# Ledger of designs, part 1: VHH binders against TBC1 domain family member whacked (wkd)

No score or structure here was measured in a lab: all are predicted.

Target 1, 363 residues: TBC1 domain family member whacked (wkd), of Drosophila melanogaster (Fruit fly) (q9vgl8)
Amino acid sequence: MATAPRSLDTISLCSTVSSCPDRNGFYGGFQRTDKPKEPLSKAQIIAREKKWLYMIDNWSIYMSKNYKKIRDRCRKGIPKSVRPKAWFYLSGAYLLKKKNPNVYNELLEKPGNPTTIEEIKKDKHRQFPFHEMFLDEQKVGQIELFNVLKAYSIYNPKVGFCQAQAPIAAFLLMHLPAEDAFWVFVSVCDVYLQDYFIPGLEVIQNDAGILEGLLKKTCPPVYRHLQKHKVEPLLYMTDWFLCAMTRTLPWETLLRVWDCFLAEGIRVIFKVALVIIGASLSRHKVRKTCTGLCETLAVLRSPEEHIVEEEFIINNMMRLNLRVEDFQIEHTRQKARRAKQKAQQEAESSGSGNGHRRNMPTL
Positions, changes and structure headers below are counted from each chain's first letter, unless a header gives other numbers; Kabat numbers aren't used for antibody chains.
F stands for the ipSAE by ESMFold2-Fast; E and O both for that by ESMFold2, at different seeds; each is averaged over both directions (binder to target, target to binder). V2 = 0.75 x the mean of E and O + 0.25 x the DockQ between their complexes.
[cut] marks letters that were taken out.
The coordinates of atoms that the task and the answers printed are left out; those that the model quotes come from them. Centres of patches stay.

## First folded at step 1 (VHH)

Design n2
Fold by ESMFold2 at other seeds, look of step 2:
Structure n2 (fold): chain B 363 residues (1-363), chain A 122 residues (1-122)
Amino acid sequence: as target 1 above (363 residues)
Amino acid sequence: QVQLQESGGGLVQPGGSLRLSCAASGFTFSDYAMSWVRQAPGEGREWVSSISGSGDSTYYADSVKGRFTIARDNVKNTLYLLMDSLKSDDTAVYYCAKDLYEWELPDAFDIWGQGTQVTVSS
């Protein structure tokens, strides 16, 4: 276990206990960084800020007539000062909020499903436990996290609450006021990760198959290694996709990936996953040490630090030889595979005979 | 002390059925996803199925989809695997495994039981 920081206004009694957060608000954990970052010059930052503010002021025109400019600027990285507003616009949340001017407040006043409320309370205390906003139950961040998750569960009862949503909501609250964070959260859950959180989690299982097919194209030796050792994609990719990398990446990399994700959608998550899988297992000497399921999962869940650094992830994601057509091909293949599986299930159900029907899970 | 104890294995003919159980103690069972993993003679371990802590979400390896059903009883702290349409390829020692973290989704295997032998002979 790790010792969580407590609020003290005295000097630390031990040099191993940090009383100060890093530049991103973390007192500890793998997303904390004490490493210096080589920043852009002040002039470069100001120039990029001006370009982003102008683009936001003319958002409808850029979205309709020059989306490539938006995408390219996201790929370069959104300046920290502008990023919250940029995400609000990229996600379409500004339009959602405009169309629904009092809905968030109305949802907060509703009681919610008691079972769902209990699940949210159980899970919210675990989100980013070393971040200043979420250190303990009384922090405003914990209250806002509960409110956003409760409001969403009422807003979309088909989903209700899924544990994977909590880190996404918490992550957004680090950047945005609660109502704005709620509408970005709605957009992420309902558009970017459409149907991911419906009970049964069928969509993530389909996307696991797509990822496997794309890996076969991008890095065949790694694909063959995973097949040899029966390493099913759900065992390593589920958290990556359902939480949109919020629990997976170092902080600065996570911010850059989200800049791209909100512009380009789920394909960014696929590409980041392919970079991690490929880079982690591409060297034969690494595959030799991965003699089975557990060893291979350990490597994928604790990739070497250089693999998940900001520039490595972004540059290699852009270098992948994948087009929209490649994703469409794999989507079609997975639809066909699902249809074949349903036909097999119907044949086995018919062949199982009278009175001894299989107890199959329902959707 | 976390303890997992599998039972319910045995010898069956192809096409037969078995129900495996795993009794769990020493941790808050409902907080953790649970998994079944198997190991055939001379082979490495193979993931079979997982179930979320609440039981609301289930996951299956392609090789067992439609034939196996995972379930849990959070009152009795027991994990189950209902196996139908058994094939010779299903012959293995079956282990229940606990996830490392308090997480509804399968993401790690922390602790393994002693296993129960399933033999499908023709």
Scores: ipSAE 0.117, ipTM 0.651, lowest interface PAE 6.8, mean pLDDT 84
Fold by ESMFold2, look of step 15:
Parts: sequence; C-alpha cells; structure tokens
Structure n2 (fold): chain B 363 residues (1-363), chain A 122 residues (1-122)
Amino acid sequence: as target 1 above (363 residues)
Amino acid sequence: QVQLQESGGGLVQPGGSLRLSCAASGFTFSDYAMSWVRQAPGEGREWVSSISGSGDSTYYADSVKGRFTIARDNVKNTLYLLMDSLKSDDTAVYYCAKDLYEWELPDAFDIWGQGTQVTVSS
C-alpha cells in the first residue's frame, strides 16, 4: 500500500501531503501535481520514441551532420521512456564514462575532506523531501546522493562542494543510475555551468549583468522598473542559475527546460529567466502595485502559475528575439566593465601608496 | 508551418529526362538539409538523394548515382532533382523532405508535400 512520507505531525508543519505519490514520485510540495499529463496519443508517443532511439543509435552522425534535428526534437520534448538515455548522450556523459572506466568507484573508496563531507550530509536531507526516493536516510536515493556529491568533491577539489549542487545531483538521480548520474553531473557542473561553483561566485555575478542587459533589450519597461526600485538581478536569479531551475519550476516544465538546456546550454536558462521576468512584470497594472523592492521581488520569486506552465515557458522562450550575437555582445560588455572597475581600484590603491593608510594602529 | 510542393513529374520513355522541383516555405530553407524520397506502388518509401543546407555536400542512393543530380536555390527556396537515363524502376511518387538523410528511417518521418508522379513506360 501507499504510505505518507512522515507522521501526521508532518502535515501540520509542512505543505499538504498525500497518502500516495503522484506519477512523478511526489507525496507533496509545489512540484506535486494531480493534473493529467497525456496531450499526445499512445501512437504519437511511440512514433517519437522510435525517432529518439534511432537518433541515439546514430548519435555521432546526428551531432556532426544534423544537430538542428536534435535541438528541434529536444524542443518538442523528450518522451519519458527515453529521456534518461537522451540526457546521458546530450550531456556527453557517455564519452566521459567510456574514457574513465572505474574512476567513479575509485573516488567512492577515498575518504574525502571531512569538512566537505559534513556539509554534504547537512544538505542531502533538504533535497526533494517529499519525493519517494529521498524520504529518509534509509532510502537508496539519499545514499546515492551522498556518494555522487562526495565523488565530485574529490574529482574537482577546486570546487569541492557548493550547496547549490545538491539539488542538481538529486534531480539527476531521479532519472539515472548513480554512476551515469555522476558523469552527467560532472558535465553539467564543469561544462554547462563552467566555473559557477568556484568559491567567490564571480561567474554568476557576470551572468547577472548579462541577464540585466538582455532584459533591457527584450523588455525595456520591466528593465526600467527594476532599475527604479534597485532590484539587482542577484537578488532573484542566483538560485535559478546555480541550481539550473531544479528548485524553481513545476516538474513538467523543469523536464522540458532540461531537455532544451542539455542540447543548447546556458542560453536556455537565460531565456527562461527572461520569460519569467517579462511575463511577471510586463503589465503596467502589476508594476503599479510593485511600489518597492520587496513587492517586486515577491512577484519574481512567486510567479503566477500560468507563467511557469510547460507550454507557456517553452513557446515564449523560443519566440524571444535573441540571437547568439546578442549574448556575445553582453558578455563582452560585462567583461569590459569588470576590467575597468579593477583598473580603477588598482590605480587608487597604487597611486596613494601604502604608508599610514595600510593598517590600523594597535592600542 | 512547413510546406513543400513538388512538381515536374510526368510520363517519360525509358532513357528520358525529367526535372523535379520542390517549393519550400515555413522554415529557413538554407539552414536545413533537403532530400528526395520516392515511393513505388505497393512499396515503402526509399531515400533517393540529399543535399546539405549550403549545397556543398550531395549524397545519392546507389540505384540513382550518376543518373540523378540534386541541387538547391537558397534564394528561391527551391530544391531540384535532375533525372537522366530514366528506367522503369524509377517509376514512383517523388517527395521532397526536410532534414532527412540516407541513414534515417524515411517511413518514420513526416512528409509535408503531396508528391509528384514519375512514370517511365515505353
């Protein structure tokens, strides 16, 4: 029989829970849904599955000679039955695993950094607490989550562990066996989100500036509203980007966004963010009620349900008038701004010398 | 909406020639490979020829190599198939297809046009 994840006290302290999981494994939380998910006939689903299996069997040819077909099919949505294998190939993890036999198991045998291990133990309990895989410490999902995060912290010690990585790893484990999930996780952290998790978080700060510049281009009235109320992008976008939307979107939307993200890269996350920001604040009546920072952030952090629905997000991100050139222009602009800021800071420090201004006296 | 309209088919004697055309709309034509696929009566679809988006690379089934020439005009959004030395085995309905190559399963992909009939008879 189905059993609630915790005692009746859980209901009084948390969101509504059900006695059995939904089709995605959730007993409760905002990602649980009772809404039917069958817009295609069984015949249509089977036809799409056949096309995907054929592409996977001929992956190198498609990647080299017909990448646009891979992209277009990702945008239509990957059938549930083939999605794990498709993600494994899209991420390039199949090559990483092939080139690194035994590496995952070798990493698991190492002790790891004790401080990092304690940080991982703290965070693994927070990941998808209403999902059947992660209900408690006895579930295989929590054990595998610890193993993947530990292995990564040893694999890339420059990063070690960043708490934003835990939801990504947990999300992948819902779809893939542990070793496969590890290699997809490595690809996501080191290629798709390159340098995002290095201490100091410099790359996310640069990407916040890019997002702001793209917003100025795509929806100037919303841009001006955010400037007026000093709503800087890091205040709302940090979790979106560092966790790759895994804690932000309804489940079915999240799956579709990741279908695109693994095919097209970080630009998908930018486009989804722009759709959420624009749709949430595009109407003047909404901006009029957002009289300050707190009201504006509340709207962005809790977007209306229709804005984050699957087809709304996918269709509107594809309709954004943004070219690859637009992203490159903003990247170059932000790089120049940072270089100028550093030069001014260094000129002021060097020009004044280091005498009495260097240290506080001791009393 | 992708739209493909084939034309130029007809009745021809063995050894004769035909030029097929395919007018394309509803997508950025130059970004996609294009193909000709044919279906003889009572048979499945058979891949005939493909051309890359730029037109730099062409591919042919062994049964038509040396006799057929695929070409495209990216200004007019039109795909062509010049068919020479036609023989009875070439009798089929010819379809143009977006983004399809020999290594793909033609019967698993959508065909957007009605096709054009080619009949080779003495």
Scores: ipSAE 0.000, ipTM 0.433, lowest interface PAE 11.5, mean pLDDT 85

Design p7
Fold by ESMFold2 at other seeds, look of step 2:
Structure p7 (fold): chain B 363 residues (1-363), chain A 121 residues (1-121)
Amino acid sequence: as target 1 above (363 residues)
Amino acid sequence: QVQLVESGGGMVQPGGSLRLSCAASGFTFSSYYMSWVRRAPGKGPEWVSTISGSGDYTSYADSVKGRFTISRDNAKNTLYLQMNSLKPEDTALYYCAKSDYEEWFGSLDYWGQGTQVTVSS
């Protein structure tokens, strides 16, 4: 009998711990780095900061009349000093907060669903366990993480809490005060990753199909290899998409990808995924060693270091000039496929249902 | 030994056209994605366009979409870039580039010496 693939642990679970945090606050894990500073001069950084601050001061004009400038500046990378404020504006969270005074505090006063609260308590300690902000239950970071996740579960009870949301909320809290992080989190969960976290996870399954179709278009030999060995996209892409790469990429690459993601939306996550899949399996030498599902999946879950480096990811993502039309074609195909699957399921099982309270695939 | 030799550059007026060529040798040309990269005065390298080994997939930088067309002739081991509606900002040294990855356009590991394109009024 064939052995079913088991989920792989994240790279961070295999690393050693240092006595001092890096410049980003990590004591260990794969996201820790001792690599040198940015390549830009101090003068160049200051010039970019001034351009960003001016753009933020005139945000509605830039969004309505010069969005291309916003996008291009995000693609170059947002200076660290202005990145939190830029993310707050890019996400639309500044409008959400303005329209909803006191709502975050009101949500914190509510007790929440006890089952959901217990799920949050179990999962919050997994988030960035080697980062200074999240080391201890009494740290403000752990308290704020609980509060943001609880508030969201009350704010959107149809979702409640999904495990994949915790790393996103934690990531935002590393950059923003709790209420601001909450509104960015609401925007990410409800707009950027719209319906990803609704029980049943139907949207992520649809997007897995879209990714597969885009792979067929951009790298047919890799697509054929995955088909040959029955490597379904959900086996490797689920964590990438549901967590918005927060557990997948080296830190500096992650920050750059999020600069683009908040400007351009989910298509950035698709493009990053295509780069990882294509580069990991594009070499014939690698495909020869991948004689089955397990070997192929292992390569995708542990990409070579150079493939996930900042310049490689950003440069190759830009070379994937996939238009919205390309995504729409695949969306239409997946909608038709799911309609056919639903009709067949109804014919076979008129009332049994396949519901689960939380239906997240194993990663 | 990989060798890439660009040609076809020159001076042209704004709105004009040029066709660049790149002669490739030392590898199985049809198995590799090929790219054009340019370097304008005072700037670093800028990716321009990429084409798959078969020629069926192409992609372009936003700055050249609709004006430039990448193509290849696998029988002649030659990569082309048709450049129409040229602008002064297209002035650059244009390089043919190849990835070390076979059917995919990963990092650009091999470059030619380049061919100069100058667009002046």
Scores: ipSAE 0.011, ipTM 0.541, lowest interface PAE 8.4, mean pLDDT 84
Fold by ESMFold2, look of step 2:
Structure p7 (fold): chain B 363 residues (1-363), chain A 121 residues (1-121)
Amino acid sequence: as target 1 above (363 residues)
Amino acid sequence: QVQLVESGGGMVQPGGSLRLSCAASGFTFSSYYMSWVRRAPGKGPEWVSTISGSGDYTSYADSVKGRFTISRDNAKNTLYLQMNSLKPEDTALYYCAKSDYEEWFGSLDYWGQGTQVTVSS
């Protein structure tokens, strides 16, 4: 985990590189692990794989008549061997690809917006720099990352390219062939994170307000601490939400969270955020040491290793038991706040146009 | 010294009701989320329900939603679980549990000895 303090004499986790990749392909960085993991038995793995393959073979029936089974199996974790195919189906990308059989290749042949192309080229080298797929700019992974991001910018010119999209695309390419990854990426950007990447970033600002309201409900003392020290949610949550946790969580936790995210939508990202915030600042002893903005923010940006551990995150997400109605209540409250703020701003100056936005945080 | 003492268990027929109590001592009861956990014969522990320190926030496992109600009385340092429409699969040893985290879920570090609930005809 990235918990070590930074000083002139302190060794950074980002500066250490191994000669061999770990089991997930990382040569270094906080997502690398040399720690062993207790494996499921071979029989348990095979049994789960059989259930998943059967469900995928009958996908439309399960989606229409037994979605609870899909959700419950995602919460248990998708076996490594079937996870790429499961994500392809969960996201709805299989339908997108079938409806658009040549579109990805056609987009690759188009020139694209020159300014956007330069932005992509600058940013693609930052993605998972210690992972074997992205270590060398001449590797297929770097080429495929550029292609997916370029294709998307042409596919959805309203968005073009947002830097936060690059880690999502890179993450998907670690699991899926390029065209399949592209369609999952389209689904994530346009459906799961709808309007997050439109210039101006209004939706993430509104979702920051929703997160704050949910925190007030689920952990009032932590909410009050953040208010007291002027720690606004955008200071710590922006990267978590825009990148769908891809730059935030240890690898095994990230995979489990995405298993849930593709099944249940943005509510999963909210729940993970609430677990991190609550567990990091819930103890009064910890809040006592956080006497201001900087100390509080440091705790949130470097959560203790056990808080971001796979079982801790998944189990505590389930204990939150936040319902769709809870999110709708906060959405309504934030809409009322925006309307009141807009009326005040209009009274002080000439009015302006209205932006387009999503109605709810969940998919 | 944290002490949690469960009571109110017993034998009931399917469809019946029971109310469990947990007497808490050795800590500031109102500062902590409290939970119920159960262990059925031959199975590991299963989280049942959690309530915030103030009592204003509650959560339930899917298996018990709509049938069980968690509550607390901070003046009496007592946690409750009202169990209605009981089923044979609710048969278990029920534990009152507390996290070391103040005002948050977290790990369930302190448990009582439990109270047996048996649902059979």
Scores: ipSAE 0.013, ipTM 0.557, lowest interface PAE 8.1, mean pLDDT 84

## First folded at step 4 (VHH; from pa19 with Y57W S107D)

Design q2
Fold by ESMFold2 at other seeds, look of step 5:
Structure q2 (fold): chain B 363 residues (1-363), chain A 121 residues (1-121)
Amino acid sequence: as target 1 above (363 residues)
Amino acid sequence: QVQLVESGGGMVQPGGSLRLSCAASGFTFSSYYMSWVRRAPGKGPEWVSTISGSGDWTSYADSVEGRFTISRDNAKNTLYLQMNSLKPEDTALYYCAKSDYEEWFGDFDYWGQGTQVTVSS
């Protein structure tokens, strides 16, 4: 985690709790910032807000006939005043809510799975504990977080509740009213991160392989270093992907990444991951200090602050102009690899298991 | 001491072609991703293209995709940009650039003096 501001003449510790919240509502933690935000000019903000509001008023047309405009405006950053509504539309939640009047309230009235309810209760307290919305059980944010997670567990019982979903739901509640946040949450969990949260978490293993293949392509020395020290992607990327970076990035970077993520999907998370991995381990002097698995993981789990800054992440993510075809190639390669591994494991089990003869014929 | 020297710029009509070169010295060329960056009159730097150290991976800005081809010759320590179907919007001072990062694209920390490309009727 990032623990401090840049090394200048001022300092702030992640464990320090302030008596006043920052501009984003944080009293402490690594996502609190004392650094002033440099806003766009008043004219630039107004112009962007007007373009976004017009685009939202004509959303179906833009999505069907001018999606590139939507994407490009997301990449520039969505104005703070418009961002909640923009996310609601980008995710498709506006259609879900329209098609399902009262469903959220009906789900809240249903009994949840008792085991799942207890899991939610245990986990909700640790989401953004230094943020004004989530300080204690009496805060509206804690109540709404429980309600959204409970409603989802009933809505999609195949998933139920995965602890990685809690920070996503909490993050959305910081921007949207509860029912709107619920439908964005449904879209993120079921469309953007499709099958990520099914028990067993099998889909993330395939995506770990895709990430590894993309790293081999884009930064071979870092790939070779990770292979040499047997640093498998699941050891560092699981939280990044399952939580959609909500526990990993500084606040302003997280907002910008989500502006892109809701427009372009999971490949944004892949690109952000590649930027973190590449920038953290590309310098030979850093790799020399990473003499084994533990040292290498420590670097990836605690990236230098400049690497996770807003403009560094966005600019380098854009330069990773990986096409859909690049992801498809790696998907196919990993699918074939896993099928081969499964066949080998089944052959070994059939030949070695129990140590005695099998396969009697029957007429 | 890193040195990057661009050449090959000139004047060309719309639809024409140019090939830019960048001679690199003062570092292990094959260990670094190389980029082309351009600056049009009255505008800030615009990333154009990046190529990996081996040359096996390339990336292009949307505005030049399909028209420009980045390449390198590691034996000659030279970076190239083949520019086809040139448009007036491509008029700019073109720089080759590298970062402090070994075998990664990062920020553009080192620049040449640039070579002028002018596309006009």
Scores: ipSAE 0.235, ipTM 0.685, lowest interface PAE 4.9, mean pLDDT 85
Fold by ESMFold2, look of step 5:
Structure q2 (fold): chain B 363 residues (1-363), chain A 121 residues (1-121)
Amino acid sequence: as target 1 above (363 residues)
Amino acid sequence: QVQLVESGGGMVQPGGSLRLSCAASGFTFSSYYMSWVRRAPGKGPEWVSTISGSGDWTSYADSVEGRFTISRDNAKNTLYLQMNSLKPEDTALYYCAKSDYEEWFGDFDYWGQGTQVTVSS
């Protein structure tokens, strides 16, 4: 894939005063916005900050005795000033860091697998190329991104490095110091997205089936449209799930979704996906223009702006009041479906005969 | 012309029950998800419940789950909300709502005039 160079000349940046990053640090790209955010009053912000700081000071009590309050406050949105600390606690990274003193620094001292190092170097240059932290390959942000990804590849050699992890690590570094970001990243990769990045990608395939089953239940006409045009879920959902929406959503929506995701887990990513799919294709006039696979997939890959707005996503996620049991039912159905497919393939291979075939040369 | 007409509201004591109805016309009722939305005095609109066109899928706000039951009769183009174990917090103007999103819940683009539910001792 052809990529444009991301690095900017450092002296040119110092000489250019007319271009400023937006309030989130973006000089360009689809996540940049020049539109004002509708702010809460200063008093409302301070009140929410105080509630969050008190809750963090009493974290173990809230997690064990009043988790619903943590969840509800995440759904309202975490104040910007508190969000990094809240994410550190929500993820359980504070415990990981506490019980693993010096481990991050020890991992940084190791050389790593040379092939993995080259993959990381290639991929880190593509992450958020218009964001102030990642503009220059010699800047601290690029160095820290490399370090977090390398440390993780050594920490969990079963996974090593998966390209989808780079945007997650970069996203966390925008909010947290490197070691804290590393432990949140470990928690996200190993707990929230458990086994997503193991080679073979079996878990994402299973979750694609779960998404399809939930779509059939919650939005049958859209499900039927996708079936009719052979739009396989992996064609549109893979990047959404593997990158935890970090490359998919407008910035403010992404922050709100992550506030929920770290509290409630992967179910949030499923719900966001269902909202995007349902809202994008539920109008009959839209489905009528989607006469095939390519047209349908284009709509899903480029959802209308109003569909990915903060309040639309958050409100419609809550209207998808799917419980863990709903996901467990679909997980069981998907496991049964895969077992049936395997048994059918084994029966066809062992008893069907195959006629005359010769080995074909490889291309 | 989409028309939604709610009825069945009234005053009840805490713990009481009411059944709301919404007569729908001007669209293919069975093709659309239908919702109940409420607005308490001094508050913004709050989603209560949604039902699929066939009636087979339902979803409820946490505040009403287990107490309220949404249903529909597609032959009569009527949406229902059975409200049991009513609390003072349920006091609101209740709207029948429909989105522009055929066969999906979406935003609330069409509203009725509302029916008042008042729960007080």
Scores: ipSAE 0.365, ipTM 0.756, lowest interface PAE 3.6, mean pLDDT 85

## First folded at step 5 (VHH; from q2 with G53D)

Design r2
Fold by ESMFold2, look of step 7:
Structure r2 (fold): chain B 363 residues (1-363), chain A 121 residues (1-121)
Amino acid sequence: as target 1 above (363 residues)
Amino acid sequence: QVQLVESGGGMVQPGGSLRLSCAASGFTFSSYYMSWVRRAPGKGPEWVSTISDSGDWTSYADSVEGRFTISRDNAKNTLYLQMNSLKPEDTALYYCAKSDYEEWFGDFDYWGQGTQVTVSS
């Protein structure tokens, strides 16, 4: 009997790709929108732009004497015309570039590790495939993406290249010239997401535990549901954190979250994650339909559209006004757990009688 | 069906104290996170504080932290806000609010009529 429907991916692909880009450069995908943006009044936009330009012209004073004003203005949203420059200053990339003249160009002249180069080449084709900058290998965006990722892999060889870095670098190139994007990328990878991309990904595992502890505190019924069905945090949060939400949020929400993230750090990513988890699973009738791991995970991986809208995310992450002490308590708990796990692992491998440390020749 | 009735507002001098109450009915009060929201003259709504269904977790806006204390009595279906060290910028109409989200604060879908707090010299 006829039971073979045609491929749904073929039909969906044809229906979701447009012949012209939206206002953000997307021909398709979930980040494309045809809805117009409702702007502030022209007078309000101009006033906010003037305030931002004045702050940037006096950046050292504001950072040292009035950081709260910078943070508050980031939370309101950075005007589109000023956002690239604001991100450059917020990240500290301005200072990195000033301290390192010619370093980016010098890194571009170096050959790089051949294995790493091949990994980058494979991955750059997958970044924002429906965005006009990244449609194919002949586009400037893919060339610049390769250059930024290669330069970083040489700049910080302890990390080299991690697949999750590519969406971040591509996202920055949509806003900034290549060298500026490189220094923001260095700051994000080495300061904001410190040690996230070191092989083994041990820091993200620790942060998964922190997220779980914060969820237990702020939304116990959702925490209990996840525990009951063995839905470990790494199953849903890894992409969110390693890619800094660049593959997760609608475009306008992503921009607003990054305005806050560059001002306030990783705590913003935690709060956004808690909003998505809480709003998606907090109602009992939703949890009733999630009878196991797969059903629960599907809800978290496909949050309802209103949950990831700009104002919903921003307002609710502010209401999760988790204090620095709350994060420090959980960080301490997870650091102790990780140290105990490492000690146990080392004792077990040492007791096997194999795997003596190799003596490396010097020079 | 949902009813939220605020009370306890008034006029005080800077540095004074007030305690607001909100009587809730028409829903299972103990199953919902509850919030205080305020609206200053000529301004839009500003979130003040949220308390979990059991009362074990609380959150405050930066502008009120350390001065305000949210609490609840689930046996009396009542939400409270203790306001200490009041400032002129705390002058506003104060509302209690809840969302459609059970066991989470979400958007504020239901509001009371509000109670006026005035802090003046």
Scores: ipSAE 0.337, ipTM 0.740, lowest interface PAE 3.9, mean pLDDT 86
Fold by ESMFold2 at other seeds, look of step 7:
Structure r2 (fold): chain B 363 residues (1-363), chain A 121 residues (1-121)
Amino acid sequence: as target 1 above (363 residues)
Amino acid sequence: QVQLVESGGGMVQPGGSLRLSCAASGFTFSSYYMSWVRRAPGKGPEWVSTISDSGDWTSYADSVEGRFTISRDNAKNTLYLQMNSLKPEDTALYYCAKSDYEEWFGDFDYWGQGTQVTVSS
């Protein structure tokens, strides 16, 4: 099977380009769909829109007294008409923008780090290349993508710019005005994906270990298959997590996952990953054909269409029902593992220290 | 080929207990994750609980957590649901379900006929 992994540039995988955009603005690529949306009735959509608008008008009350209602409505899917405003509130960007009047415009006036600017310029045109917003350099989307990424690099110089941030920023610009998109982007990068983009990428390595531990718990036969063939999680999950699935999922699934992600945090990305891994490799027939690393990795990078369909992903991630404690246990285990590795690296390079408790009092 | 036969339903008072059973045949029961799903009057299917093939991992819907216990006996090809502290909203037709996925629950591709649970005073 010569199919390229889904983490590759979507242009290289597209065999069809249309002369007109789909309902989401795509002329081609794997996120384009010509399938009609099987929608709720108009009456059901209007009812959901009214519930969302009321909830947004009373946001502080719902956040403090009825967060479960917010979460449950996100899980049902946010109506298209209210989704941008809902994301703005869910992310906390409305508070960030309020607390920082004119900051986005001030950041746009600054020159930025020249090296960072060149890196952004090299990467921005690769985002959603068949989407109407990003077709060429003169489209507003390309200009706003550069501006958001530049502004962020100045806003948070500890991170600067990481290439994985570009698809997130582009995705948000498809839904929100530039300044609103910037503040949602700040929240996603600094809160939801906290420390993911710091040079060294230590957090994504921890999260790879957490994912592996959760897979061992929820789907041991698939875990054992991956161990047998030495398919380490970083080989397939890095793009999924760093880009928050924006390059991985079909469009309608991606929107639904983000509805949940902005409400419930990174645990949603973990659950979606577990669904993809579990469903892709849980069938005995599939594992039998995966006789090594390359065959197994190919399956994970190109999941069957039905596995990444909207309702399959949403329903199955809800049925995992992993508790916060499950994540905490794995987080603690991975922190200890990294402390041991760091101490061993220091011992090998300088002949001092070890992987035991670093905080034990000496003296 | 796949057959799932639920039993143990009945009428019970609020606060009462019931134990549901599901006899499985036509597949290697011990290789599959198994689920309980219920359908209340006027509602669509609601997932209740799932248990792994070995029984080492279980998951429950929020509405039943702490009151229901899923278990299995792989030697007898039988799935169980112990239901305690029953409430009127637990009234439903309860189904034993499995997926085409062997070692993961996936969707509910195979169902039994269901067993009725009625919680009323």
Scores: ipSAE 0.235, ipTM 0.689, lowest interface PAE 5.3, mean pLDDT 85

